VH-VL binders against Uncharacterized protein Os08g0218700/LOC_Os08g12160. Designs and how they scored, part 7

Target 1, 194 residues: Uncharacterized protein Os08g0218700/LOC_Os08g12160, of Oryza sativa subsp. japonica (Rice) (q6yue5)
Amino acid sequence: AKEEKPVVVLPPAAAPGEAPSADAAAFVRSCCDTALQADRDGSSFCYYHLLPYAAFFEGNQVKVAEVAATILSTNLWVYVDQLRKVQGGAGKGDPNLNACVDDFSVAAGENITREALQSLGRLAAAGNGKRSKEDLENAQKWIKGVEKPYNGGIGKASGCEIGYLFTYSDDLPAQKTLGYTFDTASSLINHIKL

## First folded at step 22 (VH-VL)

Design s4 (from r5 with heavy chain S109Y)
Fold by OpenDDE, look of step 22:
Structure s4 (fold): chain C 194 residues (1-194), chain A 120 residues (1-120), chain B 112 residues (1-112)
Amino acid sequence: as target 1 above (194 residues)
Amino acid sequence: EVQLVQSGAEVKKPGASVKVSCKASGYTFTDYYIHWVRQAPGQGLEWIGWINPNSGNTYYNEKFQGRATLTADTSTSTAYLELSSLRSEDTAVYYCARHSHIFYWYFDYWGQGTLVTVSS
Amino acid sequence: DIVMTQSPDSLAVSLGERATINCKSSKSVLYSEWNKNYLAWYQQKPGQPPKLLIYWASTRESGVPDRFSGSGSGTDFTLTISSLQAEDVAVYYCQQYYKYPTFGQGTKVEIK
């Protein structure tokens, strides 16, 4: 995969001090509550994380997922950069970490990310009942690809499981950020209706 | 209902090995890490390590590195802890526990515990 | 490792009275970007495994009575039982999960 940061464009966020309409805010809340179900903390993160973009969604749940995915894609590269710094420093020579960096580099690849976001864009544009199954599958595949480094392959050594990184750093905020953004994006994508 | 059911109490001699099982049910076994924690009599809780049942990957507390072995059998949804070169200090109740989430490790479900007694 | 230290080691409280347990971490367990504390509280009764009470420092686990509450941030945390009941006799542990899991040494709560 090409090791270039994907160009992701977020919609305009609300200006500081401007609150979204009550309906727009309620829609975001509904989407988050539905996607995250019993996870109140996750739902809250989802809500506050996406609230600045409330005016963009216009009652389209797929757009909510699209924005969440876009944010995730950005955070993925931030995380990969953090991993590479560790790889070049404290974790130098660790084959598990190397494998981890490789796996996440693939997951965060420009082409893969672009394809996933384009699929979400098409899903958002198509409207209810007219969405392509293939596009949904592409988006879901992308999310699964992001998750894969954490779950690993059977018999595959990887340093991507959460605990491994603690070997090199006591505090890796990018990892935690990735966690929350991943949960949000994954949940929203998995709740897309065709 | 989520359940973790552990094997029965063990009595071992110093230098021996013990293998404790933890059978999971009520959820997808491969979706959650299994952690092991032990508690010596009248003492606190000590984290041993975790296993990802999906990949089989493991990580150990350095204290137990080389002496503890975590495994998982996906066909039976069973996790195992093997501890070798047992010492009297290893006398404890050993717990398996499920993490709540892959990104944050508080434990929502626990096994009932397995007492391992090491005595000469 | 992040060291967790509880205080007191033991506490005797009359029925219906407030019980307060403190927990201190050697390092901050606050994720500043989202203002979340990676801190959990457990209750352990004799012969039983620990039971999750609180996570994210202040979120009550499902089924946990309202008399249990968690507070604090950064390095200092508190578990409060507003009105101690007979069934609350147990050892309580704090646990951080900001890094590899570590537990406090436990606080034994008894009825006075």
Scores: ipSAE 0.541, ipTM 0.848, lowest interface PAE 1.5, mean pLDDT 91
Fold by OpenDDE, last read:
Structure s4 (fold): chain C 194 residues (1-194), chain A 120 residues (1-120), chain B 112 residues (1-112)
Amino acid sequence: as target 1 above (194 residues)
Amino acid sequence: EVQLVQSGAEVKKPGASVKVSCKASGYTFTDYYIHWVRQAPGQGLEWIGWINPNSGNTYYNEKFQGRATLTADTSTSTAYLELSSLRSEDTAVYYCARHSHIFYWYFDYWGQGTLVTVSS
Amino acid sequence: DIVMTQSPDSLAVSLGERATINCKSSKSVLYSEWNKNYLAWYQQKPGQPPKLLIYWASTRESGVPDRFSGSGSGTDFTLTISSLQAEDVAVYYCQQYYKYPTFGQGTKVEIK
């Protein structure tokens, strides 16, 4: 069955010119610095990328991960659409590219995305209470699945590796954005504690 | 600590093949691509290609397509470059290098280099 | 492919003085959406492999002295050594990784 695009909803972002409170901004900075401690540039990206949603987090670290995951899910399908364009054009008939599109379609699929985001939602709702190990594992499994296409896919015949895609396009903005959003979401999800 | 240790210098005749090894340690071998770069004497750096040790997938600079073969042995954490149909112009120091990130191909760790001399 | 061109080919600078190396790319290596320049600088001493100095055009690699700095954006970049030291004698390379890796031809830095 063909995977469908998930419908994801982001919280309200700050309007242009609207700055979050100092406390809200500081919370985002703290979360990003902690999750991406070994990557200063990654932490900066995390902060800038999630700052528009600072008012939504209300001191809940899991909500930060949830929003990051939602953004990643959106960018995954943007990337899939880019791949499909290549698949229909310059890369037509390339079996490795076809495998790549299939792998990312699975990783970005509606059901798997919905389940992961629901798990993160439940974790967030728990607050400082008892968090479900199963929900955490589900979210972690999802984020690991997103990385698989870059490692050759299930059959190790994927054309998702960066070098192959450059054959068809000199500029891959969706791929670059995906890299940043993946690192952010992965780091934040893996930093969630029970 | 991360280390890439390459095999020793090679002397070959024109038309022969050479195989250079690069043993990685101090990190998970399959988590990073290995790139190969060569440098002719007194010249700049030329990119040859990359291998993903996890999948075994490779990509080559068109200049080396069909003549360079990249392989990896995960059991020994060793990457290999084989170059066939050697010419005098292939005389160079060959480096293996680790990219810092799957999305960002700057090289944070390098092997010490392997001199390959092609002479009649 | 993106062609990288450095200038000058060689540079002689007195100890303690500033050394400036320029690098130009034939195409922009800036990802404008996030204002990230896919450019790195390396130092290579005789008989040694290149050593990473700068990435993202201006981020200093761990362990690299503060006297090394990178600047620029788009197609024009600069590596600066604020106060040249004896141990800085080397060939320096710029490298773009916006697409497949390509290197500048190198700039030899010597003491005057």
Scores: ipSAE 0.703, ipTM 0.892, lowest interface PAE 1.1, mean pLDDT 93
Fold by OpenDDE, last read:
Structure s4 (fold): chain C 194 residues (1-194), chain A 120 residues (1-120), chain B 112 residues (1-112)
Amino acid sequence: as target 1 above (194 residues)
Amino acid sequence: EVQLVQSGAEVKKPGASVKVSCKASGYTFTDYYIHWVRQAPGQGLEWIGWINPNSGNTYYNEKFQGRATLTADTSTSTAYLELSSLRSEDTAVYYCARHSHIFYWYFDYWGQGTLVTVSS
Amino acid sequence: DIVMTQSPDSLAVSLGERATINCKSSKSVLYSEWNKNYLAWYQQKPGQPPKLLIYWASTRESGVPDRFSGSGSGTDFTLTISSLQAEDVAVYYCQQYYKYPTFGQGTKVEIK
């Protein structure tokens, strides 16, 4: 059965010609640079991609992670849908594609995604108060699940090989942004402190 | 510091096989694919394929399918390219390279190259 | 496969002058959703491997002098050396990574 698309809501974004306040912009820059300090390109992507939502963050780093996670979630849903289409067509019977569909479908699952985003929401709502360890663990578990099909790490449990998916690149346009959307969300989530 | 160090130059006869090594250091070997690219004398660059050192999975340019074999030894952080049934047109410098990102295959680190000469 | 074609094949430029290299892809390497071009430029000197100069069509790799710049979008791209230096003598290659990697045939840059 096809997984239902998770209900994700982004905060209001500024119009392309509307610039946020200098302070709001600076906050986004700081969050991105801190979370992605080893990746300048990633930091730049983080900044420009999240800048439209700068007014929403109000100095709350967890809100930045929440929005990034929401964006990733949307990207994942589109990507999984595209993978399934390929699975039913050009990639029918491809065992690697099947493995990738399975692993990414888990990460894009409606309930898992909702729970992760709600956890981030609660963390954000806590502000400078006490943050729930359980909520942080939920968010981290989710992002780790998204990472599962990625290359790297001895003992990887995923049967998905990303490199083989390049064969279907024309039918998987959502893959083009998945690297940066994931890196952004992952870095921001993993930099949340209790 | 990330480094890819390749084995020395090889001279082979037509029909023979050659195996080139690429030792990686300065990063987690299993986190990145190793790509192979060759360059004939005075010519451009030709992509051969990739290996995932973690899984051992490989992919080859169709031109090299059946003749190229990519392998990796995680215990020594070394990748290998073996090319069989060598022809004169296989004379080239062979490079191992690391991609910048799993989804973005531009190459930020390269081996120094290994010259393989095929002559009768 | 996406075919990459560079022009010219060779270029002679005086020291301190501008060098311009063009690269054309047989298919667009632009992903419109985030306005990124999957194009890289490399510099290769004799006896050395290629060295990454530019990626995402216009982003300089760390340590690359600011006299190097990349521009273009879609299928047409340009590498510019604003003021050619002696150490810039090399062959330059464009490469797309929108699909499986393919390279241009190279452009040799020499001092006039």
Scores: ipSAE 0.888, ipTM 0.956, lowest interface PAE 0.5, mean pLDDT 94
Fold by ESMFold2, fold request of step 24:
Structure s4 (fold): chain C 194 residues (1-194), chain A 120 residues (1-120), chain B 112 residues (1-112)
Amino acid sequence: as target 1 above (194 residues)
Amino acid sequence: EVQLVQSGAEVKKPGASVKVSCKASGYTFTDYYIHWVRQAPGQGLEWIGWINPNSGNTYYNEKFQGRATLTADTSTSTAYLELSSLRSEDTAVYYCARHSHIFYWYFDYWGQGTLVTVSS
Amino acid sequence: DIVMTQSPDSLAVSLGERATINCKSSKSVLYSEWNKNYLAWYQQKPGQPPKLLIYWASTRESGVPDRFSGSGSGTDFTLTISSLQAEDVAVYYCQQYYKYPTFGQGTKVEIK
């Protein structure tokens, strides 16, 4: 069975060359620097990739995490599509690629992704001190589930060995951002205040 | 702090084998690959391959396939490079290194190097 | 494999003057969606392991003096030492990580 892309979509991005307000841009930088304080390049990725959505956030750190999670889910979905194309072509018969398709398909799973994004939406709609602990735990559980194929290896609950996928690097452009899209979403979710 | 500490220099005859160790500390050993790189005297850097200490899976540059064996002992946080059927051209400093991220393989930590000399 | 070619093989530069090292890859190492180049620079002093200087083509590793800078994109990259110090005498290597890692042959920098 084919996996369907989650129904949740990103808010409209600012047009190329359109500047957000100074306050909106400063808020995005603050969220990214706080969540990724030990990783300057990861914080830079966070800032410049979330900046186009700055007008949507309205000072709400959970909206920032929600958009980051949506970007991660899109990156994963595109990546699984690319893995499947390699599996049907240049990588046909490669057992590691087969395991990676399986494991990343689980990570990109429609139901767990939808549930996590709905939980983030509810957290964003609530205010500080009124946010559901269950909704935060659902989002955090999703991130842990997504992380499984990232660490690879048999002892990490995944049969996918990421290092072997570098053979297909030219055919897997979505892999290039997967590290930072995960780190951004994970860090922002884990910094949500109830 | 992250540290990779390698075993001491080795002198070997042609046809022998050598096993170089790389003990990791300051991080979770099973979360990162260990890469091996060699450098012949006065020459550049040559990537040998990687081991995932968690899975035991390995990858070798084709030049080293069949001659190099990478292993890891998670109980001691130690990775090993073994080279067999040594030749004089295997004289080099052998380094272990850690990638920064599973998807981004620039090497932020290196062992001090192990000189292996293969002579007459 | 992506072949990395450095030029020159060696430089002699006066103290306080600018040193420029070039690195060319046989294929682009730019991921245009992220606008990032998968390119690192290392310094190797005699008897020492390589030390990471620059990653993502232009990002300095922590503790690296600001006289070191990286630039370029796609297939053509430059490491610049803006004011050469005596302690900068070393061999410098570029390395791509767009695919399985490969290194340039090295550029030796000496005092003129």
Scores: ipSAE 0.713, ipTM 0.874, lowest interface PAE 1.0, mean pLDDT 89

Design s4 (from r5 with heavy chain S109Y)
Fold by ESMFold2, look of step 23:
Structure s4 (fold): chain C 194 residues (1-194), chain A 120 residues (1-120), chain B 112 residues (1-112)
Amino acid sequence: as target 1 above (194 residues)
Amino acid sequence: EVQLVQSGAEVKKPGASVKVSCKASGYTFTDYYIHWVRQAPGQGLEWIGWINPNSGNTYYNEKFQGRATLTADTSTSTAYLELSSLRSEDTAVYYCARHSHIFYWYFDYWGQGTLVTVSS
Amino acid sequence: DIVMTQSPDSLAVSLGERATINCKSSKSVLYSEWNKNYLAWYQQKPGQPPKLLIYWASTRESGVPDRFSGSGSGTDFTLTISSLQAEDVAVYYCQQYYKYPTFGQGTKVEIK
């Protein structure tokens, strides 16, 4: 069968050993500290994970949110692939794992992801005070859909119990960053100014 | 201000059961697991398990499987540990604790502890 | 299960001197893509619950004095108290959260 993969890819990262300009780095720091003000570790993750893309942002906070959303979507696709492998192997017959595969597969869906990233692209192209509320709401709807498999917020209609997945931790390395990639994208999207 | 307040000390005989409460405040109770950890006198910390107050689902360390029961009452924001078939080695301080994040289980908030003494 | 082993079981250190506590895990707790170690340190004073000192192996929790530092990676970790104070008399525990949590057996720090 044909693999469904997103068309959207990350912009070029800085080469190994190539430092961003001081202004570009400071901009990333400012965006992360503003969006994740009460979460110093989340802000640190945001900064170090987005810093390689600093030259792309050009002082545009929505571009920072776009890259964060793309990183989250990539994390989700890798995670779903790992969940499916466990489902066919060590986790065969586990009803909770089956529910988690279903719920995260919906969250990683190509169409809703593409629509959200396209909305972020339109927001980035517009200027402050000229951004569509509907585009922001589309991106926020996607974030709420990703949150659904979590037991920690809006969208608690999931049958997936995250705590049971820790049984498979060795087979789910993408789980290690999912919390922070989600928090980063969610916080940055919610700090977009219309 | 996150706070976990536990019930008072208990004295029990071997073979009895005990139920310790942990009342949470200062956050959305159903957004975090409650973990239970015990500490025998002069000993280290031993993780018992977790409960998801939203779903009621539980997980137990193998050592406690079949003897520990974790429950939660969302209407009172209270989690409970019940330990059955008590033995003298169950004498310990029992703590409830909250994880920092659903995926990252270091414990940033702890209850004050409940001493359970099992004596004949 | 990931077994956490601390050394020494206890140590006595003069006021103002360095205290060093080691923690070894039976399996790596490093996630290499993020370069973060899933390891926490706790301080427990008599009659009190444990208090989080350090997480991600080296990140100090809010309000923890600079004299506390964590280091190490993979399976070998160290908590250092650079200049021991009287209020630092406690038992110290390491804890991994790479999988279901497990704690070290504790290290009692006393004034010599």
Scores: ipSAE 0.726, ipTM 0.878, lowest interface PAE 0.9, mean pLDDT 89
Fold by OpenDDE, last read:
Structure s4 (fold): chain C 194 residues (1-194), chain A 120 residues (1-120), chain B 112 residues (1-112)
Amino acid sequence: as target 1 above (194 residues)
Amino acid sequence: EVQLVQSGAEVKKPGASVKVSCKASGYTFTDYYIHWVRQAPGQGLEWIGWINPNSGNTYYNEKFQGRATLTADTSTSTAYLELSSLRSEDTAVYYCARHSHIFYWYFDYWGQGTLVTVSS
Amino acid sequence: DIVMTQSPDSLAVSLGERATINCKSSKSVLYSEWNKNYLAWYQQKPGQPPKLLIYWASTRESGVPDRFSGSGSGTDFTLTISSLQAEDVAVYYCQQYYKYPTFGQGTKVEIK
C-alpha cells in the first residue's frame, strides 16, 4: 500500500485562469503531436494534461517527459493501492486480481520509479548538452517494465488480464486514466534523443 | 487497413450449435481484444463478451455464460464465436468488433456481421 | 450494468433541418478527475454494422461529417445532426464504456 506522499512531486500547476504563454503552449503541443503522431486522442490528452505545467518546460522536451512520467507514477501508485483494497475485499481470492496486484506492484516499485525519474531529471538537466545514454536506457527500461502488465502474453505462467479488472471498475477509478497516462509517458520517453 | 471479415450466414435448428468466424487483418491480431456483439432483428445491440487472442482469456456477459465460447487462432488471425443450445431468441446478426484501446471499449472497427437464423 | 435509454425511439426530420437524439445513462459515465465521458455514438444503416461517429461524448471520429456533433455530460447526452442529409437516414445508438459495454435501444432517424 502506498498512502504516503509521492516520491516525486509535480511542479505547481498553473493557477486557474492563468494561461501559459503562447510559445509555451505551442511547445507542449509540438511535443505531444510529435510523440503521439499516430494517436490524435492521445496527443490531445497529452496536451490537456501537460499544459498546466507548460511554464516549467522551458523548451526542454525531456522535462515534458519527466512530468508525464511523474503523472504516470502517481497514477500507478494510486491504482496499486486500489487494487490491493479490492484484493482484500470484493476480489479476495481472485487469482487474476492477485496477478495484477503483483505485476503492477513491481511496475510501480518505488525504487525503480525513483531511479527512472532521477534519470529523466538528469537528462533534462543536460539540456542541449551531452545526454547520458545510461540515463536514457534506464528511463526506457522503466517504461517497458510498466508496460509488462499489459502484455497478457501466453508465455506467462501467471499474468494480469486487464479485461477482468473491469469487474471491479467502481473500485478502481485510477484505471480510468491509466491508458492515456501510460501512453503519454511512454511516447514522450521513447522520443527522447541523445 | 484494419479489416474484420466474418463468415457467412447460418441457419440452424433449435438445440444446435453455431460457430461464426472473424478474420482480422491490417493490425497485430494479438494486441487487441476481439469483442462480440449481437443484434436481433429490429432490436438493439447486445454485448456478448471478449477474447484476448494473445492469452486466450475470455470474459462473457452473464447472459451467455455457459452457452457462448470464444476462441482465437493466432496463426490465422481468426476469432470464433460458438453458441450452443440455440434458441429462436438467438436469431440475430452477430458482429465481431475491435476496441480502440484496452482500457477504452468503444469500437472503431466492426465485422460485416453474420446472420444466424434459428428456426424449426 | 449501466442502462442506456434513448429518446425518442423514432424521429422524422425534414431535409436540412436539425435532428436531435437524446441518451440517458442510469449511472454517470463521467470520470470527473479526467473530465471525460465514456460515451460513444454509432450510426447503423440497414444491412451494415454500426459505424462509430462520436467517442468521449463529443469527439468526432475521423471521416465523420461536421454536421454530426455530440454533447452532454454525466448522465445526459445528445447527438445532433445540424442539417439532416438523405444519407443520414439510419438508426443511431449510444454506448457507454465506463463499465462493460451497454447500448441504448436505438433511435431511428427518417426524412419527414
Scores: ipSAE 0.889, ipTM 0.955, lowest interface PAE 0.5, mean pLDDT 94
Fold by ESMFold2, last read:
Structure s4 (fold): chain C 194 residues (1-194), chain A 120 residues (1-120), chain B 112 residues (1-112)
Amino acid sequence: as target 1 above (194 residues)
Amino acid sequence: EVQLVQSGAEVKKPGASVKVSCKASGYTFTDYYIHWVRQAPGQGLEWIGWINPNSGNTYYNEKFQGRATLTADTSTSTAYLELSSLRSEDTAVYYCARHSHIFYWYFDYWGQGTLVTVSS
Amino acid sequence: DIVMTQSPDSLAVSLGERATINCKSSKSVLYSEWNKNYLAWYQQKPGQPPKLLIYWASTRESGVPDRFSGSGSGTDFTLTISSLQAEDVAVYYCQQYYKYPTFGQGTKVEIK
């Protein structure tokens, strides 16, 4: 069993019952609404899950995207771990599950994840108007790579058929949030202004 | 605007087959599964299964194994349900529906339904 | 399979009064880490397909009047129509999507 660690550590979240300032909360709401305008529940997921980090963002849209990307990378890692456990147990010999393990393992790869998160870090540090197009393109390339197995058999060339994984729903709890976690990170990255 | 338009009502004898169509428009057909749900007269909703139009892969509720066949024609953006060896208890309205998200299968778009009547 | 059971089977309510429909699942449909219940409610009028009203147990679909509200968690859920209108006469279904979908048997709402 191989354990992959996150490249970037999440900033400390607000304690339960602690509220961020009205300005910090409004900024998170604005980023989420702008990025996920067409998906009201996705925007709500974005806000709810990023709000605990609101004090960290300090009006910087890229810090919002960076935290969202870190959460996505962590969720992908957990999901691959769960898929591998099913592959060794209840799903032993299932060729679709084997294809899904392979596809998601590539998406969760250490090197491509580290490179993307480092590019987001540089974008965050650079400030408005000084952000590298190359760094944004690196982060966007990573998101496109992550979407390949995520959208498995729907509209993509892949061996993984997501619909068959519902057979293992009880053994794949990370699957419950993966859809919105991806949508949040992808939309925030694609709305970064250089 | 997403819409699903189904073929017209059918009257069949026991033992025959029926093929119901569902033409999709307003979205990329291969990006979403098509689900099929039926409703016998005075009864509730019963999920039949799904087809992925991109791969052609299908899944069937156990009750319909061996009698139902789901297909899709990507050139016409049309999904089909074929049900063979019809019995009177297969008399129902058959709906196609689209999930809202690949991971979250609540159905925000439905076809108008196709009544299939099986009578001797 | 997760069995969905609704009560009552039918309900007669005076115009402008509250209608309450219950749905019970045989297994929890709550994902506690997100605190979200994988439950939807549909309205079906005669001769029409089902129409999505509520998803995630309490989130109203776009265009659904605010007199419709969903509540509950885990295995016990409620659809409430706070002030019944003539156009609300229909059969209402709950549906879980925690696993492969299953529907409740339906609750017919009519005017008293």
Scores: ipSAE 0.705, ipTM 0.872, lowest interface PAE 1.0, mean pLDDT 88
Fold by ESMFold2, fold request of step 24:
Structure s4 (fold): chain C 194 residues (1-194), chain A 120 residues (1-120), chain B 112 residues (1-112)
Amino acid sequence: as target 1 above (194 residues)
Amino acid sequence: EVQLVQSGAEVKKPGASVKVSCKASGYTFTDYYIHWVRQAPGQGLEWIGWINPNSGNTYYNEKFQGRATLTADTSTSTAYLELSSLRSEDTAVYYCARHSHIFYWYFDYWGQGTLVTVSS
Amino acid sequence: DIVMTQSPDSLAVSLGERATINCKSSKSVLYSEWNKNYLAWYQQKPGQPPKLLIYWASTRESGVPDRFSGSGSGTDFTLTISSLQAEDVAVYYCQQYYKYPTFGQGTKVEIK
């Protein structure tokens, strides 16, 4: 009955090479530029990865955040799986890797992830002016929990030292995009208007 | 805004030690690693390693392991590179630098460099 | 480890002409899922620290003149200065950040 995968699935993506409407694409660009205005390549990452879902958003900024959060949760789950494989192999006995597995496993926790994605779903369904402050706070709390191993600031006193994980770069492909994946979801959630 | 200001040039004899400072300003010091890069006269750039100012954890490129010591003082927002038992091969300009993102280590801010000269 | 090799070691170019600097990595620095190359270019003028010019292989850093451009993918990269100016006399370095950082040996650009 228990499930390790995220409880929310991504909406259908556009076919490769299929262009969204000009209005749908402009909306995604606007959300990404607004949320990541100080990070030009973060905004580009946001746009590139969310554009395939543009038809789903229908002018709803919370649907953009919901998809970004879903992408983050699946990438985080993949990353934890990769960390565990390294822990059982090349990284056996590495205390930092053990701490990183523990911290990222908490961040990828099924219950807190499900609660956050359900809160985002309710925010998306409610529409402007009807959005629950509690639901937004739940999503923001989840992002703060995920931030611990990522370092919104490497100085958050996490037991996991990210810099040591570069030793395993060849075995951790999910790490390549995880930084921008987190930044995208975090920024979009924090720009949701009630 | 973001600045990394290093201590002045040093002239030392073999066997002495030196401690190069890198004072950071314009950002939250504990949110970024400080990286160190060496450049011997007429040579290219060599990455030495990093320090996490918050945890005190360090990593050294294998080539430099056991040759240099990295420390940080969060109360003064200052990182340090210490070289002990100096040899003529340690003559170089030493730079501190900050990465742009914890996962993407290209260096958008550099200190002005500190020349350490080891001569008799 | 990823070894970065630049060519040529030095070059002399007339003012206003194009300078081309090549950088080759011993392993691919392309992450295909994102289609991004983990490669940066730096300019180091005499007596100065390196300055970031290009990152992600082709993205120009803010304040860098339009005459600087980066191209290439995988293992082969090029920095182009479309119209060399006197202030462009410097040593140029490529750097990968796919793994722990490594730098190319540098390419010195001079006025012919």
Scores: ipSAE 0.716, ipTM 0.876, lowest interface PAE 1.0, mean pLDDT 88

